Miniprotein binders against q9h3h3. Designs and how they scored, part 45

Target 1, 235 residues: q9h3h3
Amino acid sequence: EDGFTAEHLAAEAMAADMDPWLVFDARTTPATELDAWLAKYPPSQVTRYGDPGSPNSEPVGWIAVYGQGYSPNSGDVQGLQAAWEALQTSGRPITPGTLRQLAITHHVLSGKWLMHLAPGFKLDHAWAGIARAVVEGQLQVAKVSPRAKEGGRQVICVYTDDFTDRLGVLEADSAIRAAGIKCLLTYKPDVYTYLGIYRANRWHLCPTLYESRFQLGGSARGSRVLDRANNVELT
Short names: E, the ipSAE of ESMFold2; O, the ipSAE of OpenDDE; V2, 0.75 times the mean of E and O plus 0.25 times the DockQ between their complexes.

## First folded at step 5 (miniprotein)

Design P12 (at its last look DockQ between E and O 0.03; V2 from the best seeds 0.00; counts 0 for: pae E 7.5 > 1.5, placed apart)
Fold by ESMFold2, look of step 6:
Structure P12 (fold): chain B 235 residues (1-235), chain A 85 residues (1-85)
Amino acid sequence: as target 1 above (235 residues)
Amino acid sequence: DREKLIELFEYLVEFAERLLRRAEEALKRGDLETAERLIKKALLILRWAAKLAELLGDPELLRRVEELVRRAERLLEEVERLKRE
């Protein structure tokens, strides 16, 4: 409906991506250093622009942890973007199925579970649990936004390498829950991010593929995961 | 590498300009809250355009950004003045 909000989200994402990141890279850093690093850079205290009194003196776009097996491969992003431009001029309808096919064709298959938490102990504890799961190999890569000047909610992104691999996406959900995360999770393929398509986009597309809700009670702790495309519970 | 940075610079500047035009439209209709939000977002984007201009070492690019920053600040002052009325 309102393309203004989508453009704003894209610009904020671009600005954050261009700023320095604070990275713990398990491929080159011993796991024994993780707890000290987490204590130095809690996401509730790391500020987006290096405010006085924060642990960072410079802007920070993201705080990230790379797992031992992290191998960056964004696929054919340039080809994806060119095909997207051609699609928009073709007169063909723009649908979730069309975006899925573009992502597959160009091997842009990564996606992420998202959670939103207010600054404070709960956020820092959640991030620490996720970061440990990444370093221990249960998750591949994760990032968390720094504290915004407005002091609003922050986001943790937990990546998977193939949104079409339903089992892999569900395994990541399970690892997130095992880290003690109880809030709502939503899953978004990265193709939407690379094309600048956010929830308030001009095509009225919904970039959320799955939702995960923590289940209380019963004999086993687990998630209720909904496939938004088919309106079907997977768990 | 340098060409990619120039491309990103132009993208950020174009986006900031679009935000400022939309802020001017919001001002014309009296929507001061929308105008303020758009101007503040443009200033954020222009901060990063300035950093890219510094990385590129091109004083012409930096002057372009500074001109837009001054225009955004004047618009913000106008919005704040109108909010007091």
Scores: ipSAE 0.014, ipTM 0.285, lowest interface PAE 7.5, mean pLDDT 84
Fold by OpenDDE base, look of step 6:
Structure P12 (fold): chain B 235 residues (1-235), chain A 85 residues (1-85)
Amino acid sequence: as target 1 above (235 residues)
Amino acid sequence: DREKLIELFEYLVEFAERLLRRAEEALKRGDLETAERLIKKALLILRWAAKLAELLGDPELLRRVEELVRRAERLLEEVERLKRE
């Protein structure tokens, strides 16, 4: 329960977002070039700071793939932060419902499915599957973190336009599963990222709204999705 | 941990300063839309830098952030003035 840890993680995330991205944009680049791009920039080899011998000589914050239907809409992030600061000073209780209302009011509705994988072939293979699903229009946008100096787990983020649209969130889960991903998935709204709500935050807020577990021989979706706020299975 | 936070702080501040310089250049070109976008992004970054300064307990770091915030706000007022002319 260290607020310092939460702020540190938020600052690292901000720094990564500010550094250059390696992007494959399906709106401007032919899909036939995807395999060559994936081979050139495998996530397990791309380094955060452009280490000698890496595919990148300069710092890279993220590796990303944009689908043909991708339209960036970040909403009013500045207004969101101002409202959040005012809320903290007011002494009013802060709940997941409060964050949802702030997100709606400021039109900051994007969210992402997250998967954490160790560097290596399994990560690169998972990323290739996701990247293909984005280029084929099954997903809109995804990104993966580069290899850190410490060799920790890398994260793949698969975005949806609206974390309040349960159907859209579930459709993205299905597409991720169809791409061959079998690991645990967690869903986090971007509003939680913008407000610095990570693990061990001082408000004891769970930063994850949904959890998806792969199920062998299960439902048509191949996963069980849990609403963590309500403790209800959605599938 | 403290050293890493200081490094992150300096990185954020330097980036915000670069954005503000680019905004000033956009203003000189009459590109008010680009200027506004850059200023708003700088203000967003500076809010995080302020939080880090508070966590570090260093009033000098906080003062540096506040100075950049005031600069950004002045530039935003100038953009708003020029949009009304």
Scores: ipSAE 0.263, ipTM 0.661, lowest interface PAE 1.7, mean pLDDT 89
Fold by ESMFold2-Fast, scan of step 5:
Structure P12 (fold): chain B 235 residues (1-235), chain A 85 residues (1-85)
Amino acid sequence: as target 1 above (235 residues)
Amino acid sequence: DREKLIELFEYLVEFAERLLRRAEEALKRGDLETAERLIKKALLILRWAAKLAELLGDPELLRRVEELVRRAERLLEEVERLKRE
């Protein structure tokens, strides 16, 4: 029973990855066209499976913006999965450190800052801010989920290329805050996603490495970033 | 509740079949990178489908998953063969 919810969510995530994406690619499209593209495809109005009344009549898995310097690299996911199975049968402890090492070995290094927002003006405004930051070069790549048939919150994912590069992760957080985002952010390495490790897992691993909360005023930064695994404040 | 679990299994299997059909189309047009990516994602979905079939205890469901896994493995071998040239 408990496992079926996780399996259903994993299936939905893979379906979204494989269905068509609406992409603004700054590598081939002038930045001046972004505002028109954002107005045409506000994420609160784009439907997951297509609707005659929405901007799309066909299914859309994700709405994405690629930065001018973006170079995709998912690593060796198959090798990672094989090594994960071997690790499980080896008797060795399954810890964040062992997953980190598997990710490094197989170059599955990407990760993402996540924010969950209800459909509406605030979601569309947040996405527009993130999209502009990507096109202007402060962030590398981002995507947002379309509106689900039953409703519910939508997710904005802002990617970094290496979750082991703490400084890079923190720089992305700063750029997100500079874009006007004030909601809670959580950071998750893609290695956890590829291995099917979610919040409720039998190894009791926390797939969230960092948490960012907006700080109104302060002597240092505009956000407080916590290392969730070590319970250490980084900013 | 068993009906809901069977519904979830059906969803996973149909999704894997769709991914493999797209992979075959990619192979026909010579897009080996896309084919490989789709096959690997189908194999991941099929791993969850296999677990669900085992939980449901239905040999027929497990056999369906095993057949799709074999199909995916054959397609992946074909991708690797074409890459070697």
Scores: ipSAE 0.006, ipTM 0.282, lowest interface PAE 9.6, mean pLDDT 83
ESMFold2 (binder alone), look of step 6: mean pLDDT 88; pTM 0.868

Design P13 (at its last look DockQ between E and O 0.68; V2 from the best seeds 0.00; counts 0 for: pae E 4.3 > 1.5)
Fold by ESMFold2-Fast, scan of step 5:
Structure P13 (fold): chain B 235 residues (1-235), chain A 85 residues (1-85)
Amino acid sequence: as target 1 above (235 residues)
Amino acid sequence: DREELIRLFEKLVEYAERLLERAEEALKRGDLETAERLIKKALLILRWAAKLAELLGDPELLRRVEELVRRAERLLEEVERLKRE
């Protein structure tokens, strides 16, 4: 977007995290209530800042579904930030390996598969499939952005506990595909989000670790996954 | 758009203010580690707020950020002073 910087993207993400979330929490809510909740809050209709005629009159930062076994652990984000400042001040090279080490040291291990879709039926259908997979236990937790005033694509984020656990990352991809998702997916560790690493970052780092492409009949998992950092196919 | 940037700015400023308020409470309780973490988080948020103020071209918004940065810096100095004792 014209005029957007990494700082602007980080500010927008922080604002969304601070605003209220619409949450279906399977830890405390019966699974039988999910279909009604999805019908009440389709992401293509929920507006970011509230709007007459939308399901919400007040701002909504995210629409989320928590799985029955979901146990959030963001690690030591404050320690990560302090170490990041020290690294930048040191003048040492900033590489994927250095960031991975910081994440491990401070237990900031979560990550997410991202998919970007235009508002409409396809987005709402994809979100419903993901939400059901979360409630049924195939995925741990997911969220989707509300509709911005000017439109644009919305993002569905499907989280895994540990980005260094490649098997777990691949299992999540498989579950997403089993839910009927066929679009391009990219995987981003939360450490990159906390440190403000987006496309066009000043360190010239690729902002995602993995990429998944849907492939008919060519894979038992229904997808082809590439490790972007090592340029190696994982499936 | 401009309205969206102003809304983002106000959210960041509000969050930073709440973090500094919580930091002051932590300082009163003698919890220097918590106070320091909250102050540093507020300063990070204020850096992004300053960028938005610059993009908006509104000197009053930048002045508001600078006032909060000064408040955060004073609190951080107090933390450092108490840690030496």
Scores: ipSAE 0.012, ipTM 0.310, lowest interface PAE 8.7, mean pLDDT 83
Fold by ESMFold2, look of step 6:
Structure P13 (fold): chain B 235 residues (1-235), chain A 85 residues (1-85)
Amino acid sequence: as target 1 above (235 residues)
Amino acid sequence: DREELIRLFEKLVEYAERLLERAEEALKRGDLETAERLIKKALLILRWAAKLAELLGDPELLRRVEELVRRAERLLEEVERLKRE
C-alpha cells in the first residue's frame, strides 16, 4: 500500500519524535537506577497515547536510553535536505550512490540497527539487554517504540554514528548479540529517514543496507551479516 | 483514517508555530544561530504538514501551512541578512 500509507507513516513518525519521550540518561542518572526504571516502563506496557492502566498517563513517542559517552551529531541535515531538493529538480538520476554521497558531503552519517518484536516477554527482555549494554558503554544510544493501540510489532533502534564505517556497524551488531539478541536485525542509514525515503518510495530505493542473522558457531560476534546492496556476506 | 490524519496535521502545525515563536524570541535577543536552527526545523515540519493537507484535499489546511511557511521564510531571510552584517 504505497502512496497514502507511506506519507501517513512518515507523519506519524514525525509526531512520535515530537511527543514526549521516556528517557534514561546515563549522563545524569546513576546506573543503579536502571533496573527499577526498566521495571516501571516495560515497552510492551507503555502505550503510545497513554491508555488507562498504562504506566504512562500521557502520550509517549519513544522510550530511550542515552549512554554516558553519547554526544549527538546529526551533521548538516538542513544542507542535506536543500541539496536533495535541488537534485530532484535537476533531472539527474537518483540512486543509492547518490544518497550515500549526499550523506558523506553533509556529514549525516548516523544509522541504526532495527529489530521488530511482538509485545511481551521477548520484547521487554531484549530491550532490557540493549539498555544495559548502552549504560555499560558497549552501545551509545537506543530507543524502542511504545505499544500501539491495535497491538502489532514494536521496534528497537540501536544507533551507530557512521554507516560508512563498516567495522563500527559490525561492532554494534556484536554488542547487540552479546546482549542476547537472536532475532533478525536490519540496518538503515539515517539519511533515508531525514529525506523521508521509506521502503515504499517513488524512487524504488531500498533503505536497508545490511541484514544480520544470528547463528551458532559462526563468527566471534555470533552473527552472519549480509550487504543487501551487493548481496555479499561480510562475516 | 481521515480523523487521524487531521489530528497529525494539527500536531505538526502546532509544533511548527511553537518553533517559530521561539525563533522570534531568539532573534529578539540576537541569538542568530538558535533562530536559524529553529526556523529550519519549522520548515521541515511544515513540508510534511503541507503533504498531509494535500492528501486531505482541504484548501483551508493548505492555506494555513502556506501562511506559516511564508512567516518562516521571512524570518530566515532576516536572520541571513543580519548574519552578513
Scores: ipSAE 0.126, ipTM 0.565, lowest interface PAE 4.3, mean pLDDT 85
Fold by OpenDDE base, look of step 6:
Order: C-alpha cells, then structure tokens, then sequence
Structure P13 (fold): chain B 235 residues (1-235), chain A 85 residues (1-85)
C-alpha cells in the first residue's frame, strides 16, 4: 500500500508537469505587467482541468513565475534514474546520504521550499507576495498548483539552485518570510521528486530535509530552520 | 484507484510519443541538440510509465512502454552517429 501511494503521487506530479503552464517570465515581460497577470490568473480560481467559469479553459499543470536570473538546469536526470535502479537491485542500504551522493554525482541539485494553503484570498495573497519577490530578484523561480476539483490544499514551491548549499536554502527562507509568509515551510530536494520519494515511501525516507517555522520577534531571519536529518537548528 | 493509474499511464505514454515525434522532426532538421534533449525527456517519462505498468500488473502496458523505449534508444543512437560525422 505504501509503495502504491508513493508511485501514484509521483505520477500525478509528472502529469501536472506535462500539462500547460501559466508562466510569467520576468526576462521577457515587464515587471509592470505582473499585477495584471496576477489578477487574471489567481491560483484559487485557476482550475487543474479548465472547469467552466475558470480563468483557464484548458488544463493547467502549474502557475509559475520566472525571475531575471532564472536558468533552468536539471542536471543528468536520466543517469540519476539509472543509478537509482541499479542501487535498488544491489541490495545496498538506501539512506539520505546515498540520495545526496547520487544528486551530487549527477548534478541534480535543485530543491524547493513548500507551503500548503487552502484555496482563497490568503493563498492568492501569499502567491502575489512570492511572485513579486521573484520579479524583484529576491527569489529565482516559484510555482503554485492550480485548484483541484476536491478543493484540497494548493502548494506553492519556491526553488533554490542547490539543496546542499545551506546558506542558499536559508537565504530563500528569509526572502519568503520577508514576502510576508508566516506558515510552516518544508524543504524538499528535486532528486526526491525524480526518484518518486514521497510520503509513505517503501524505504521510510523522510522526503523533507528542512523545516522552517515563523518566529515573532525572534531571530534576524524571522524563522527557525530545523535540519530534520540531524535534528539540529540552523538558525 | 486503478482507473486513475491507467489514465495517468496513458497520459505519460501519449506525451512520450509526442516527444519522440518531435525528436524525429528535429533530426530531420539537423538539430541534434534538440533531438537529444527530447529523447532523454521521453526516456525519463517512459521509466515512470513502466513503474505504473508494473504496479498495475498489466503485461500489455509494459510491452507498450518497452516498444517506445526501443524507439527512443534507436533515435538516440542515430543522434550519436550524426554527432560523430
């Protein structure tokens, strides 16, 4: 059952990645057009399958904003997967350290801060803050899931270039907090996504490396970041 | 849900086929870099389709994936051949 759930979630994520994206690209579109674009495509109203009355008539996998410094680099995802398959057949133990080494070897180093929010004004407001931070160059790239039929929580993903760069991960957390986001954040490397490591995976791996909790009046960064693998606070 | 997994499988396979068609078109234009990128992306998708086929326990679905993988590998060999000329 655990394996089935993990594969199902991976397939859903891939299906969303394959559908059309609504993208604001700050490299080609003036920043002055961002507010109009946000008003046209509020995440709480954009539907996954283009339901009648939604801003989109066609299926949408993600709504995304690309910053001026955004450069897509996915590394050797094919080699990563081949190595992962070989590892599974070898009978060697699979640990977070093993995944980190695979990621480094194949240059699949991107990761993302994740926040889950209910559809509505708070989600749209949070997304607008993140989108502005991306366009202003405080963040490189972000995406948000469209509204599902069941009205479940939507996810905002804010990317960093290297999940092994603790400073870069913490800087992104600080920028998210500066954008007014106060909810719980979790950090997931993309290597975990590519390998289908979601909740309830058969290897009992935690798919989250870091957790950020907002702190009122506390640290200069406005959050406490926990390394979940080592159970150590980084801030 | 089994039906949902089948739907996802078909979507992945359809997209992989489209990528391979676009790769063939890129090869005809002499755009080897685009062709290689598209083929590698198709192979990535097909690996996930294979996992779904295995999970569903349907040998026919697995056979369809294997056929597309062989097509992708042949195209990749052609790209590599043309890069050496």
Amino acid sequence: as target 1 above (235 residues)
Amino acid sequence: DREELIRLFEKLVEYAERLLERAEEALKRGDLETAERLIKKALLILRWAAKLAELLGDPELLRRVEELVRRAERLLEEVERLKRE
Scores: ipSAE 0.162, ipTM 0.566, lowest interface PAE 2.9, mean pLDDT 88
ESMFold2 (binder alone), look of step 6: mean pLDDT 88; pTM 0.866

Design P14
Fold by ESMFold2-Fast, scan of step 5:
Structure P14 (fold): chain B 235 residues (1-235), chain A 85 residues (1-85)
Amino acid sequence: as target 1 above (235 residues)
Amino acid sequence: DREELIRRFEELVRRAEELLRRAEEALKRGDLETAEYLILKARLILYIAAEIAEELGDPELLRRVEELVRRAERLLEEVERLKRE
């Protein structure tokens, strides 16, 4: 059929990770060059598999901005995948707590705030705001998907180092809001991405840990953050 | 949609072939960790391609996947051999 399984979504995500990226790396590039780079590569126009009429003729997996202090640490993804296969074969329950333990054991701790936007001005404007916050040091690293041939929404991912560090996750949310972002945000640990936990997964897990909604006036944070698993407001 | 499934199959196979090519280059450079990572990613993509081939009921597409899986397994054996040296 025409529906995507979690396995198909995981394969597409991995293909994007393996294809070339367009990167603005603030560790080696002056911040003054950012605006020109953003004008050259607006995410609504960069195509996933290349097109002579777009900014890119060759495939692009992701468009990314690395902050001055960015130091990548993906953890032991290979060990995580082996443990995941063993867990599935064992018949033991698959729960958020079990996945959290696998992530901690294998040091796969990063996670990300996600925002989904249609191709167009609002996407490009939101990405520019996030990219500037990264280069200015308010966020650590971010990426945005290129435009797929089939269309649909694109995603901006804003990363944090440790999804178990609730204060760090909330601090990133505040920085996103301070950058002028008002759309819905959801937070997903990278361990869920590596293991193919998406909507309608076979284990009936909620694919995100937190949800952030913009709040107009009366709020010191500018948003309300909900713990989705426990249905508890954190702000 | 049969045409959509065939298109996705061809894209997955193309991606797996590229990952295996990059893995061979990493092996030649002595970068065993990168090679292993790329091979494992190619195997997962090929597993998904095999499911699509089975859904399409096309034994020729399945044989193409099986050949690439065998190539990935040979590269993994080479990684393990080099790790011992």
Scores: ipSAE 0.000, ipTM 0.152, lowest interface PAE 15.9, mean pLDDT 79

Design P15
Fold by ESMFold2-Fast, scan of step 5:
Structure P15 (fold): chain B 235 residues (1-235), chain A 85 residues (1-85)
Amino acid sequence: as target 1 above (235 residues)
Amino acid sequence: DREELIRRFEELVRRAEELLRRAEEALKRGDLETAEYLILKARLILYWAAKIAEELGDPELLRRVEELVRRAERLLEEVERLKRE
């Protein structure tokens, strides 16, 4: 069952990555055009497989914004997958530490803060805030899922270059909060996504490394960040 | 759900076949960078298709994936050979 759920989610992620993306690329497009682009493609209205009544007639896998300094992650994902199969075949323990080591060895270091929101104004407003932070240089890159037929929650992903750089991960959290985001955030390294580590995985690993909760008063950061594996507060 | 897995498998296989066809076209026009990119994307998709085939326990589905993997490897070898020319 655990395996079944993980395989299903990984297959969905592959399909979305392969379908066309709607991209605002700040490396080639003036920042002044962002507001019009956001108005044209609100994520609550963009449909996964296209609809005459939506902004898109063709399938859309992701809606993304690239910052001026964004450089795509070119880690060795194929080498990572080969090493992962070898690890599973070896019978050696599969732990957060061994996954971290595989990621470092193959330079698959990117990760992302995740927020899940129902389709509607709050989602569109949150995405607009994140997109502006990316274009202004406070964040590097972000994407949001289009609306599924069933109307489930959509996800906004805000990426960082290196999940082993704790300060960089916390800096991104701070920038998300400064953009006005108050919902629960969780942080997931891309190595977990590539290897199919989701909530009901067969190795019983926690699928995210960090959790961020908005707080009023107390911390100057505007949030409390928890290391989920160790149950230790970082802020 | 078995029917859901079969649907996802067929979608992944179709996408991999499309990527490999486009990679062959890129190779014909000498666009090695595009060909390599498409082949590597196809390999990632085929990895997950293989996992679904294993979950379904259907040897025929696994054979279909293995055939496409062999095609991807042959194309990648050709890209590497041409890059050295």
Scores: ipSAE 0.012, ipTM 0.389, lowest interface PAE 8.9, mean pLDDT 83

Design P16
Fold by ESMFold2-Fast, scan of step 5:
Structure P16 (fold): chain B 235 residues (1-235), chain A 85 residues (1-85)
Amino acid sequence: as target 1 above (235 residues)
Amino acid sequence: DREELIRLFEELVRYAEELLRRAEEALKRGDLETAEYLILKARLILRWAAEIAEELGDPELLRRVEELVRRAERLLEEVERLKRE
């Protein structure tokens, strides 16, 4: 109920992906430079379209941190899109299992843990923790949205290589919790993003595969993870 | 606060022990996916415990973590071995 359709969300995501990114790349930049970079570009202050009073005067689509071992692999997105059009034309039911098969066939396997936070100290602190975990090798890559001109929540995305590798997805969740993150997390495979599956999709699919809630009352960096498609608790 | 860090350390070690115990039980019943998840989770908890042990400057606490890390590594090797079968 946020006033956006799936088409509007897809268009905004594409625009952000095409605009310049602010990147800390641990493959080419010493880890010792990270704290200064985080201080220079706190996501609560970096503006989406630039402002002379903010850290950026020019548009920024995403603020990202690449780990030392990061090697991007998007798979065959064009083949995925063609297969998706064929599937829609076929009249066959569109289900999580069918989409999983398309993703595997076209090697579009990456996915991400999402957290949505209001602009401010808590967002900047959470991002700093995630960025340090990436640079230290506990996570592979992450990005955070800049502040929109009209305000609203910002999103931190923490990527994994293979959404079908449940253990890898759960390992990333644990690393996020170990970085001090206690808010609600949801996991979305990139295939859903490429195909425009958001909150108000016409196929009535849950837009995320997993949900993670912090364990309350304990000292362990554990969490309760739910498989939303099968309604099964994994932890 | 040193006292609070010691309490947190003890809680993390106890949790890691419990995760590894459950992983051994999962291995015994042939549930490799659950065993692997529990071992990887224990490794993350132990990484946190190691950070606290280093902050406390107590080599005995670090030794205890290293012992549990070796146990986790042995269990992970067993999971990999059974996957090859």
Scores: ipSAE 0.000, ipTM 0.096, lowest interface PAE 20.1, mean pLDDT 81

